# Miniprotein binders against F-box protein At3g56470: the designs that were tried, part 7

Target 1, 367 residues: F-box protein At3g56470, of Arabidopsis thaliana (Mouse-ear cress) (q9lxz3)
Amino acid sequence: MVTRRRSKKKKKTKRKKQSSKEKEKYQTFINLPCDLLQLVISRLPLKDNIRASAVCKTWHEACVSLRVIHTSPWLIYFSKTDDSYELYDPSMQKNCNLHFPELSGFRVCYSKDGWLLMYNPNSYQLLFFNPFTRDCVPMPTLWMAYDQRMAFSCAPTSTSCLLFTVTSVTWNYITIKTYFANAKEWKTSVFKNRLQRNFNTFEQIVFSNGVFYCLTNTGCLALFDPSLNYWNVLPGRPPKRPGSNGCFMTEHQGEIFLIYMYRHMNPTVLKLDLTSFEWAERKTLGGLTIYASALSSESRAEQQKQSGIWNCLCLSVFHGFKRTCIYYKVDEESEVCFKWKKQNPYENIWIMPPLNLIDLPLFDHRI

## First folded at step 22 (miniprotein)

Design G118 (from G114 with V57I K58E)
Fold by ESMFold2, fold request of step 24:
Structure G118 (fold): chain B 367 residues (1-367), chain A 97 residues (1-97)
Amino acid sequence: as target 1 above (367 residues)
Amino acid sequence: SKVKITIRIEVTGDPEELEEFWKKIWELVMELAEKLGVEVEIYVTLENGKLEIRIEIEAEGDPEKVRELAERIKELVEKIAKEMGLEVEIEVKVEEK
């Protein structure tokens, strides 16, 4: 009895002592001077700012007033074994797993302006999908070869949205198919083949300043101007690619960048001279951050250097592994490797989230 | 003097038949141009059931080869269109420089 009563008092006293200790720690945080509170909050990543805003009214007001939202591309990993998808936000170092039954049977083709272009190889159906809003925009069917690339010019919500693909390259001609949103059918245009007289595949397609730039597996750059219905092979060639294991192409505000991945060497960054169509190597990104993936790439000029990701190459594949993201600083020749996926292999692609990301259904469960 | 001949071919029909048609024309025109040693440019567009083929032929040294090629192409296009049951409109424009 005395033993039972002593045990009950000890547990009750211990529980009250723990609660009092936690209450005391909480009051210490709340009573920080305003200047010190603002300094602490200004150093928090967005995820920690949101958590801190739940402490009390004073912290909430400070957190909201100092909250900085930096929109950067997200990396999407597609599972080949089910309809699950993993989205990774490198700025918050946070991932989430989602299920999109709308995409059952589809493969990703391209990403731009927050939209994915999806293709079903069995039904030949094309579909625009926004993973942040779950909006879908169906497109007319088109048969595509396994290694055929397709790109688009802007969000499908725009009347200017144009889909572009090269459907065949023969010794004699090159066939291009285009589709304007709201058109009845695909338009076919055929041009004389001006490429070297061997089979070429287009590895990279980028839309910039009203034209599509297309890079072949041999390093030839071609362009298609849909407003002129004009196709040509440009004269410039990047350096020879001995030991190369892949390439990426991206656009930023009218500038075209090419990233060559050489086996056992640092990546090489090239910039296209739009007047001469010659490639010049860049030893610095000048504050530009490039998010590279095999099907399409994103870029962002960092306006404030306080963000955690700036002036670097964010590679979803480096040294042949697709389950890692490697941040490479060109002007420092240094890298940091992050792993965030436990299962392999994946299809992956960078996508830009909307500026109002926190208000979307994707994040409801995180707040 | 230089001669430039532009042949414009317009056909309407089923997309599959139109695709077979322009491929036949392309192959034959390129074969004829090679045999005559004449430079040819071909442009094809297919949209809304309408096929347009534009063939541009230039010769700097021998305008009669260009004229012969253009006449042979026109005859060949008309023959193939008839064999496939397609109604074709052909316009030939000759420019002497």
Scores: ipSAE 0.605, ipTM 0.881, lowest interface PAE 1.3, mean pLDDT 75
Fold by OpenDDE base, look of step 22:
Parts: structure tokens; C-alpha cells; sequence
Structure G118 (fold): chain B 367 residues (1-367), chain A 97 residues (1-97)
């Protein structure tokens, strides 16, 4: 009977020593100098940054801090044939395939603050969609022509979220519809049409400092202030060079940029003077990177020279079977002639990923 | 002297009826303004079954022509509202500069 008691004590002591060595190994990584920790985390892929953020409080703070600094817009691609979506992270050159059956028959209209505006042209349904959380915020139906542009002011999680569109343009009047988050109905505002007779469509809409700026295909800029319920056509015309095949408009910290694209010439960058409402040509982006797509464009100030991605225009490019982006440096010394091909505006859009990517179903590899 | 007249029209009703109403008023005001050779600004707001139409008329010269236009617009708006079975409130403000 006596011999069986001695074997159980040896197994408990080996497990305690292994757990203490694992704890000591974890403690040695936790005590990395802040600079070395930042250097290591700055090299981690977003997925590994997220995993590293779960290690300890110090790593969490460093990972979140560096995530904010390194969060580039992602490119979402919409399939033409199925309800598949492809998210592309340009920083990691990685794609992720997603399926959103809930968006069947919907097309993208706009992107801001990590949210998509989605529209079903058959049912006239509108919703905000977050592709990272799968959250949907429905709104009242809206009849919209296929080529009409829409924009919104901020994330629909804010009570200040305002949706804007121009629903009709006649010879005499324009009809603007606005929707505040949690409103029951659309607000309709009608103004005298001051657009030139050669008006066809609005191509670009941006929200800046409480105001919607709307650019026409002819280069006419209009302004809508929802707080004043005021609409005006601005006098300034962008210097449009012949042969432009598209444009992108974006806002950054109250400044509005317009980029004209060409098939056989380098892009032209214009900045709006908010005092004169005139467009000035810019040779550089002032350290900005602009992630350009036909419906909406994102802008980022790159503080860290480490990526080498500053003064760049980032564009979606389709090379056979691979969807990628390219960076075009907007600099005086850019000898590279960029040839741009116009794409379908609804095929892709830039989207800002959330700062807290930990809980994303994207990283739930239940493999 | 510059005379500015502001006509404010308020109507409550069904959104579809209100849309038809403001379109009729818009066309009528524009036609009258063209016939009289006066510039008009029209603002329409439709929200929660409430329609607001603001008409601004600025004229240099004879204030009586501008008053006559305003009264004629008022009468025609009241007529159209009655024909459509809508209740209308009309306020006319005259400012001399």
C-alpha cells in the first residue's frame, strides 16, 4: 500500500516549475524598454499587433498607440457576381474575403469613419454598414437615380450624423434631401438652380467644417450648409486640363483637395482657398497621403517617415486577378508618368478600419 | 429705396400633397416674377408633414408694384391651397431699405 503516494508529489513540482519559467519568459518580454517595445510593435502586422495588445497593459497601450499611428485606410472591393467582398490592407498587402448576404442587391454610395452607406436601387433601401462589426443602421427609403452621389458627415453612432444628397436638378430648382440620425423622415430643401446649363451630375461630395461641398462633372463647386439651410454655387472653377478622365475630392483638417486624373499625364492636385473659393495648384500634398476612390477619398497625415509613404496618392489598381493599390508620389521630382484607367465607381472604396480591431470577425480564424 | 418683401407660407398635410403644392407655387411665383420683371428668391422646406415656403422679392423703384405682386401671390396661394383642401398660413413682411 505505501508505494503509490510518492509519484504524485513529483508531477506537481514539475508543473509549478514550468509555469514559473513561462511566467519569467513573459516577464522578460514585458520589461522591454519603451523604445524597443515600440520598435518591435511598429514592425508587427496588424493581426500580431492585436495579439500583442492582449499580452499586458503596457503592451496594450503601446500597441493601441502605434495602431493609431499606423492605421491606413483599407480598400473594400465589391464583387459583381456574388455577395462577396474583399478587404485589402495596403500596409500589409493582405486581402480578406468576406460574405455579407445581408447586403445582397446593395451598392456602395459613400464611406466615412469606418462606415459604408449602402443603397439598394430596386427596393430604395438605405443603410449604414460597418464591414468590421457587421452593424447595420437602417434609415427611411429614398428614391435615388443610379448616378446620384450621397455623403454623410460622420459615423451614424453619433447623434450629429447627417446624410446629404441632391435628389433632383431641374432648370429652375434643385432638391436637397437630408437625414439626421434617428429622424423618422427626410428633410427636403428646395433652392433656385444657379448651376450652369451644362450641369449633368455631381461627381464628388465632401463634408468639412459643418458644410457639404459638391463638385459637378463640369467643375462647378456648390456648398450646402445644413445648419443655415443654405445652398450656394461658388465662383471658383478648378483649372481643368483637357483630357481629364476622373477626379477625386477629399478633406483633411478643414482643407479641401481636388485631384484630376489623366490617361497620359500625371495627376494635378488643387487645394481650395476657403476665403476666395478659388483653386490653387499644388506641387505636393504637404506630407499627406490621399487614398482615392471615385465615391469618397480618405486622407492621412503620415507623421512617421518610416513607411516612406508620404506625399502619395494611393489608387486601386486591378492587375488581372490581383486587386492591389499603387502609390503615386506627388512631388516636383516625380519622373514617373502614371497612366490611370477609369474604373467603375462602385467596384471599390476606401474605408477606415476601427482602432479596436481585436473583436473583428475578420480575425476570428476559427480554423 | 430698396424694398424687400418676404412672404412666408406654412402648410401642413400629406408629404405627396405638399410636394405637389410647393411645385405649383414655385411655377406660379416664377411666372409672375418674369411677367413683372422682378427678381425673386424661393426657398422650400418640407419636414415632418410641414411645408414652409419663403419668397423673397427685392425691387428697386416703385414699392407699390412689389406690394401688388405680394398680394397677388398671396391670393393665388390661398386659391391653390383651397383647391387642394390644404390649410395655409401666410405672413407678409415688408422691409424698406
Amino acid sequence: as target 1 above (367 residues)
Amino acid sequence: SKVKITIRIEVTGDPEELEEFWKKIWELVMELAEKLGVEVEIYVTLENGKLEIRIEIEAEGDPEKVRELAERIKELVEKIAKEMGLEVEIEVKVEEK
Scores: ipSAE 0.764, ipTM 0.921, lowest interface PAE 0.4, mean pLDDT 82
Fold by ESMFold2, last read:
Structure G118 (fold): chain B 367 residues (1-367), chain A 97 residues (1-97)
Amino acid sequence: as target 1 above (367 residues)
Amino acid sequence: SKVKITIRIEVTGDPEELEEFWKKIWELVMELAEKLGVEVEIYVTLENGKLEIRIEIEAEGDPEKVRELAERIKELVEKIAKEMGLEVEIEVKVEEK
């Protein structure tokens, strides 16, 4: 009987000692010097970084800061049978399926800066959609032909956002429509046509250094400078060969890259010389990774030790390849397949997640 | 010697009428330029019901012939505008180089 009181007394003392040791352990764990905490976190793969961010506020802030350095593009696919879309993170090999009925009847026109430009061919409605935040920004209506491309300069949250499209090409003139954020209506500009009469479509559009570069199906490169309201055709041509299918174009730090794909051949990378306007083949990407898709392409420069895949072409739309998506190392002439398969590879689009992805409600994977 | 003429046309109206108008002017100017063997640049902007057409003519030869062309274009533009019931403002600048 006296032993029960001593037992509870010992249990109480043991609990106090255990509680003090646990508090001391947690204080040691969370009070690491800043440079040691950064070193530990910098060595974590993304999955462990996410897990570590749940430790405490200090670790959360450090993990999120360093996590931004390791973010890579995701793939998006819009379902044809319901009003849903699927996001795929190749680094985590995880899908996220979301429903958004307000996008019923819309198709993707262009992708840049984490935003999609969406078009409904029945209502002629245009809107920007951020699939990570689910924010929508409506734009004035415009009729677009089936094979007409439309692009934009930057995120619609910027007052500098400009939409650009070529609406018609005749033998004597070319019509361009632009829309500047907060404008009342579309602006129409018409210029003398300097293209060959056998021009059919503009297949690739990129925005770089304040201008839109437009590649035609015949290999002509034109530019539109919106600040000057200026249009011209550049003299250079990439090599012309039958089967220029799978042609992609992207920009990185003012440099323009063109990826030529021919059936059953390795991709060819060309870089535009901005002084001569000639295309030169590149046998290496110099540490640059290019994520190519039919509607737009993304690029990312990586450090060797801290990046996943580097110095690669990442292709989401394939011609002559029976793969959904691959990484292709130009200097090694080798490929690695993704585990992401959809019925039509042309409908898979690269998109960059926002810097604060883990803090968004739809993507919070914390405990 | 080279002579440069700039013709600036400004019209306000319904977008469909303005589109028909600039297409008529474009065809007229290009046809005249081809017949006379002069180089012409045409720029059209349509924004918020306001149409601006800028015609730049640069020719090598007699400046008086180029000025006559500019006056012909102005007269034809005014005729087309009246026929369509449109109010136009036309400014012509002539620069001898």
Scores: ipSAE 0.650, ipTM 0.900, lowest interface PAE 1.1, mean pLDDT 75
Fold by ESMFold2, last read:
Structure G118 (fold): chain B 367 residues (1-367), chain A 97 residues (1-97)
Amino acid sequence: as target 1 above (367 residues)
Amino acid sequence: SKVKITIRIEVTGDPEELEEFWKKIWELVMELAEKLGVEVEIYVTLENGKLEIRIEIEAEGDPEKVRELAERIKELVEKIAKEMGLEVEIEVKVEEK
């Protein structure tokens, strides 16, 4: 068979990436250079990518790498009237209806690492749910107000998983509740309230580099560091007040982005300066694709243009009287996708599907 | 000279009683601080039936009067704890800058 030349490589996977980008040093018909292999594999549909991954270890590594690049977050729509769920893959513009009887009476709170955080407002029960494996991880009960947000730091299978919520904002203080994996009960921490008195809710929560960033409905940003039990309101403000059609916050590799819409204008993207905590407007996304909803955000760098979604904002917003998914290209004109069924969802959320989606029983005939 | 006083209050008990207790302490300390024009920071932690309140007072005034204020807060805390049937541990630390 065709053997990869190894005499110039010290670390196979790392050198393979570097060698393919810097020079075309492997120009033989016997050995296919890494960049040519990736080009061939990138043109395969998902089914053929899976078949090609069985050829050898080198092809397996290349095929799996490209599956990750092509896999985008999915949007889950929750019905207001029953336990039906609709999954939407924006990269293929495909959807399917699923039923999760396990979630009867629950509403969605947050999504991260392929897990949903679900809450039953009648029993105060809280659980993690993986819609791809159907695994459930129950959590201790907690009463939550209707407009209260809850987030978590990582998958519940990790010993470092931490749940976070702001339970009360009064004139004098802010009450925070946290739950650390395998703790017996919730921890309550109370801090002096330093927000403007007309702030009532935190609408966006993002976890990055060990801390939670919390955005209010009027653009005030706060930080909670659970390792220090430290809370503070950050000095920066967006230059304009967020509009009614959406305010979204996301994290990518330690960078914090704020996306907001004024009235009916194109969205504005801001990046947080982590040293001054001031917001700076971004005119481009630099190849980053952001998927945002009120309860979660996902981002992908270097997503292939073949997916049809590259260097853009995929936002869940109201258009007319219905919630839609709209694609905005920041340095180009926007494109509106009205691929939404006539139903009354109470919420939607982005979630990352697993790498080998076609092998899961939920999706073997619909992807 | 600037004086910093830290009052640490620790109480064990039922969560509902502890919540009522720290809210009363918070209200009274903030009212006193506002009336006297003194900057106060309050931190509360409730975990596993254990309540911790930390009160930080920073003042440039007479150190003896600041110590007397801290003792008055300590007495109020002990009074409220007794009225609620709670056992309290209080530590006071004084630092000069």
Scores: ipSAE 0.613, ipTM 0.884, lowest interface PAE 1.3, mean pLDDT 73

Design G118 (from G114 with V57I K58E)
Fold by OpenDDE base, fold request of step 24:
Structure G118 (fold): chain B 367 residues (1-367), chain A 97 residues (1-97)
Amino acid sequence: as target 1 above (367 residues)
Amino acid sequence: SKVKITIRIEVTGDPEELEEFWKKIWELVMELAEKLGVEVEIYVTLENGKLEIRIEIEAEGDPEKVRELAERIKELVEKIAKEMGLEVEIEVKVEEK
């Protein structure tokens, strides 16, 4: 009888010493300076970042913060012929084919915070769509005389979600329509037309610090503040070189960037000065990667100089049979003459994947 | 002296009738401003069957002439509202600077 009691005590003492050494190892990692914790978490693949977020509150906060910064956006391709969609993950170079018969006759309008704005030009129906969950949030119909750009402020799961569009521009006035998530009706706001006489269309819309910024095809920048119900045309004009065939506008942490594309010249990057509303040319992206698409563009602060994907413009390309993206480095040493062709704006868009992608049915078939 | 006039117009009704109404008022105010050589700002808001029109006029000159202009705009707006069968509330504020 005496021998069985000694073996249980030795197993309990070994488990306590292992649990104490594991606790000491976990305590030494919990006490990492924020900079070192960020550096370690930055290097984790998304799967390991999600696992690391379960370790403690400090690691959870750092992992979530770094996921938002380091999670690569995905590229959605829309079929012209059927209700098929192709999702491309540039980090894994993996494609997924999906079918969304619920979106039959719809086209994409905008992408933000993991949601698409979808529009049916025949029925005038609008909806928010999450391609990862298949969630649909309907809204009131919107008649438009012509194809306008639309934007929204944040995910429609937030009560602060605001949709914005310019529905008409006449000689004398501009008509803005706004829709708050779960409102019954659109709000119409009309202002004097202060746009240049050569105005044709809005090409780019971004939301930053409570304000919609709208760029015209003529390079006129306007702002709409929905909280003040205020519209104005800004004085600054972006320096555009001859032969530009498109542009992309994006926001990053309150800063607004404008990229001009050219047929025979490298892209130019402009940053808006929010004090003067003038555009300054930038030789680099300041460590940003910009995932550019014609309707909306995503930005990421690449803390990982080791990925080689810092100071890059990421663009959709079609290589014969494979849809992919390319990274163009925006630095002083860029000898590569990047030849960009304008694509149909509705063919592809960047979208942010959800932070819990591993828990989605889309990934269960990939393990 | 600079005189600032603010005219605030509130109307309730059908969204289509309210759209026709604010367009008529917009044309009227722009025509009057052009004839008088004055700058005007016009703000229209339509939400939940409520129309709000705010007209701002800044003029240099005789405050009484500017007040007479505001009253004339008010009379014309009330006439158009009556012709359309709309109830209208109009407030006129005159500020001397």
Scores: ipSAE 0.758, ipTM 0.921, lowest interface PAE 0.4, mean pLDDT 82
Fold by OpenDDE base, last read:
Structure G118 (fold): chain B 367 residues (1-367), chain A 97 residues (1-97)
Amino acid sequence: as target 1 above (367 residues)
Amino acid sequence: SKVKITIRIEVTGDPEELEEFWKKIWELVMELAEKLGVEVEIYVTLENGKLEIRIEIEAEGDPEKVRELAERIKELVEKIAKEMGLEVEIEVKVEEK
């Protein structure tokens, strides 16, 4: 009996010494200077950043702070045939299949701050949906045309969240509907129509510095300031080359970018001058990566020269059985002729993942 | 001298009735402005069963036409509101610059 107790004590002491040496190795990494910790964490793939955030509070804070800077948008694909959703992480090149029975019959309208605006064309129901938490925020019903665009200002968890849409345009007037999160009803605002007679639809909407910018299919830009209840058509017309088959508009830190896509020509990039409201052609994205989708587009400042992902337009592409994205470099030296095919606007959208992806039930099974 | 007249109309009621009302007022004001050869700005806001219509009329050199238009708009708005069974509040502000 005495020999078995000595063997168990030696195994416990070896496990405690291994656990102490592992703790000492972890302690040497925990004491990295803040700049080196940031540099190391900034180079971690999202999965490893996620794992690193579980190491200690200091690493958690650094991992979360650097996720804000380096978190790539995810691409959601909406099935046409079933209530299946596919989330694609471009940083990991991994797909995740999701089922959201609560979104049966819904189509996507917009994406911002990790939230989707969803619309059911049969019930006229609108809701905010977070695909990471499965949180739903309902709102009052609104009939929408198939090509009608909507946008919102920020996450519906904020009391400042505002929905915006143009519901009708006549020869005389334009009707704008706005909805504040947790309001009972839609606000209707009607303005004199100052759009050109060739108006068809608004194709792109972005929110920047308290204002909604709305681009028509004819290249007319309008702004709506909800704080002033002010609507106007801007003088500037984006230089559009012949044969454009789509565009993407995005905001980055108060700057507005417009990308024209072509079938047989490279994308053109325009930046809005907010002083003149004129569009200037840009040869580069100024170090930005733009994650473009037809309803909404995300932007990131790529700080890391080493990722190779800078001055890129990221686009959803479908290659046979795999949904992925491509990075098109927008530089002065791009001899590569990019042929873009227009997709269904409702088939995919970029979404920002939450910073705390670890705490999400979706990722608990991936650790 | 530039004369600016602002007409503010407030109405409470059912959202569908208020939508019909502001459309009638919009058409009326546009038709009157065209007949008189004056420019008008119209702003409509509908929220929580409250309709606000703001009409702005600016004229250079003929303050009498602008006043006549404002009074005519007021009378016609009151008439339409009465025909629809709506209570209407109308404020007219005249600014001479």
Scores: ipSAE 0.761, ipTM 0.922, lowest interface PAE 0.4, mean pLDDT 83
Fold by ESMFold2, fold request of step 24:
Structure G118 (fold): chain B 367 residues (1-367), chain A 97 residues (1-97)
Amino acid sequence: as target 1 above (367 residues)
Amino acid sequence: SKVKITIRIEVTGDPEELEEFWKKIWELVMELAEKLGVEVEIYVTLENGKLEIRIEIEAEGDPEKVRELAERIKELVEKIAKEMGLEVEIEVKVEEK
């Protein structure tokens, strides 16, 4: 009884003294000049930025506004054996395991704007899934061939969201299917086949400036303009044969980049000339970092060279029995023998996390 | 002396019937164009139970083959539509250069 009362009194005294000292410390931070506050916040890792945003209203606004400057895409790994999913944050070099039972039987098709497009090859179900909010947006069913690719133009929460796939390539014609938000059915469009070979698979699809760019496994580039219902094969061909060890294509601010990977040579970087539709080989990525995955890739322009993640390919690897990534510098000094190895296209994909991570169910500190 | 002919075919029906129809038209038009040595462009759109087939024909130095092909295509389309019990609307546009 006597010991319990002394314990409570000491506990209350410690909390009061500690609370007062913390309050004075926070008041000192609030008095910082705006430019100094911005400097401090910009140096925080995302985890610490989120914690700092709970200090006061002024800090909350500053932390949120600066939060996206230092964020990177995350790499999602899909388990073959269960509904577990591994997220890797390169900025923290940490893995997080999650469970998404709603995705049982699904494989990934594409990633854009923080959303995954998922396909169940047994039920023919299509589903948009946001792994950060767990929001689901079902789409009409569609049968897809084994190696068929599907992409979308923007987040499914937008009224402009458009799904696109090439369903059939015969010697005579190419069949395209599209789905615009809230339509009753898939739209089918058929065009004369103008590809050089009768059997082609589309390996990369990128949406940019209102059109889909589609690259075949033979290096042929086609364009679909949904506003004109127009399909054509573009004249340019990469000056090198397609990469034997992988192929990545991405868009950054209207520009299209293509990377061919080889087993025993440095990667080839190509940029599309939007006037001539010819590919120009580049010695560097021009300060851009490409987070490369087989179905879709992400790109970032780095504002700070000191981070060390600029002018790089960021690629998935195994290291120490953990899934992680490496950064490959794209410059003239690269070694001839680049030993990265191609992976299963459905095994992983890059995705951009949203703002305000602390307010999302995924990042509840109790989990 | 040069002529461009555009044939626009519109049909409403069940998706399965419409798919059978456009595949038949595509195959037969391409076969006929090959026999006449004429290049043809075919575009097909199927949306909400409405099928549109657009056939574009342009000949260089032989406009009479283009006109013959267009007439035979129209007859072919009408015959196949009748056989399948489909109601078809056909519009032909002729541009002379």
Scores: ipSAE 0.654, ipTM 0.893, lowest interface PAE 1.2, mean pLDDT 78
Fold by ESMFold2, fold request of step 24:
Structure G118 (fold): chain B 367 residues (1-367), chain A 97 residues (1-97)
Amino acid sequence: as target 1 above (367 residues)
Amino acid sequence: SKVKITIRIEVTGDPEELEEFWKKIWELVMELAEKLGVEVEIYVTLENGKLEIRIEIEAEGDPEKVRELAERIKELVEKIAKEMGLEVEIEVKVEEK
């Protein structure tokens, strides 16, 4: 039996006033659906909630009602049949359907810093998209193979944003393509291939302390340092027990975690030793919660242990007629028999909503 | 005696022609390395219409014969560049270890 723990439900804030004149004046701020606005406000730390409450009377009343210092990642589900998208807040256990015509024909590549990197496999277009502001940042086109992964280092609004992808076109060499913010074109770098002949794909890419770490389906870890234009296959292989049917990798404050999933065993948690590049098995996440999705994962240090959203692996699941998630407590005491099913990697991804909404362009400090 | 050969190749041009060029150089160098039983490292960078290839070869033997090998590689690279109508800049450095 699977042990489940639901996020604490947030008090739903009723919007007390809507006026046509106020809607017209603050059209950018009113474009958010009511459910999304309530979810965003409830995620603000107390300091930011206080600042956001100065935006207008409607925002003030919503912020006071939802004054909570905790913010959770959200899960985005992508429909392959149209441009409708479902956003799930696990702390309030609510779904919100959104329409993003900007993303028609695109699939997700990566999520970081509240931004999605999107790719259109027919036009070869790349697009950064922020679902909370609807900001779009187009990137130069690039052809990518079906199973080729792409990641980025930070928000595209930063001048230090770097896009990274890696592939093996032949067994002879590794091709890396990078795009630095405001560059005219992609940079191509080619290196001798030192990976095992039996690998098929790079499964996971994370950015940490200026470098990209790339994990293959066979457990080989490679590093690309863009400042040195340096590629190398690192020593060590994570201990992988028989019957693994998926993995997730994430970075938290310079530490790299790898989770192997199994059909009839508890997940194993591994931490990379950055000195030896060996993997150490962990019995707990040390108060960290990992929100796992196939292309990229989010991690957070949770401060509300009473809610049961600490030391957990949070996984996407379809429950009855609704898309939701489950919490998988990572400790010695869990005897969990949960048959996790590997999902389509483009079906969903975790994203962090903005933590400081009052600093966004759509929030005016003068109100 | 161990000898290190460093060959730096720089060329500007059309991206499609530059891609064809570095692939020909890659195949040439890898075939030579296999035939001669030497270790080779190749690094390729293509950015802003500029191609840079760096080839590092470690060989054992008479330093003068190793320098002859380096000059032969340079001549082969120049031949390929000429056949493709590309202007190439080549620097060869030979160091005794």
Scores: ipSAE 0.607, ipTM 0.885, lowest interface PAE 1.4, mean pLDDT 76

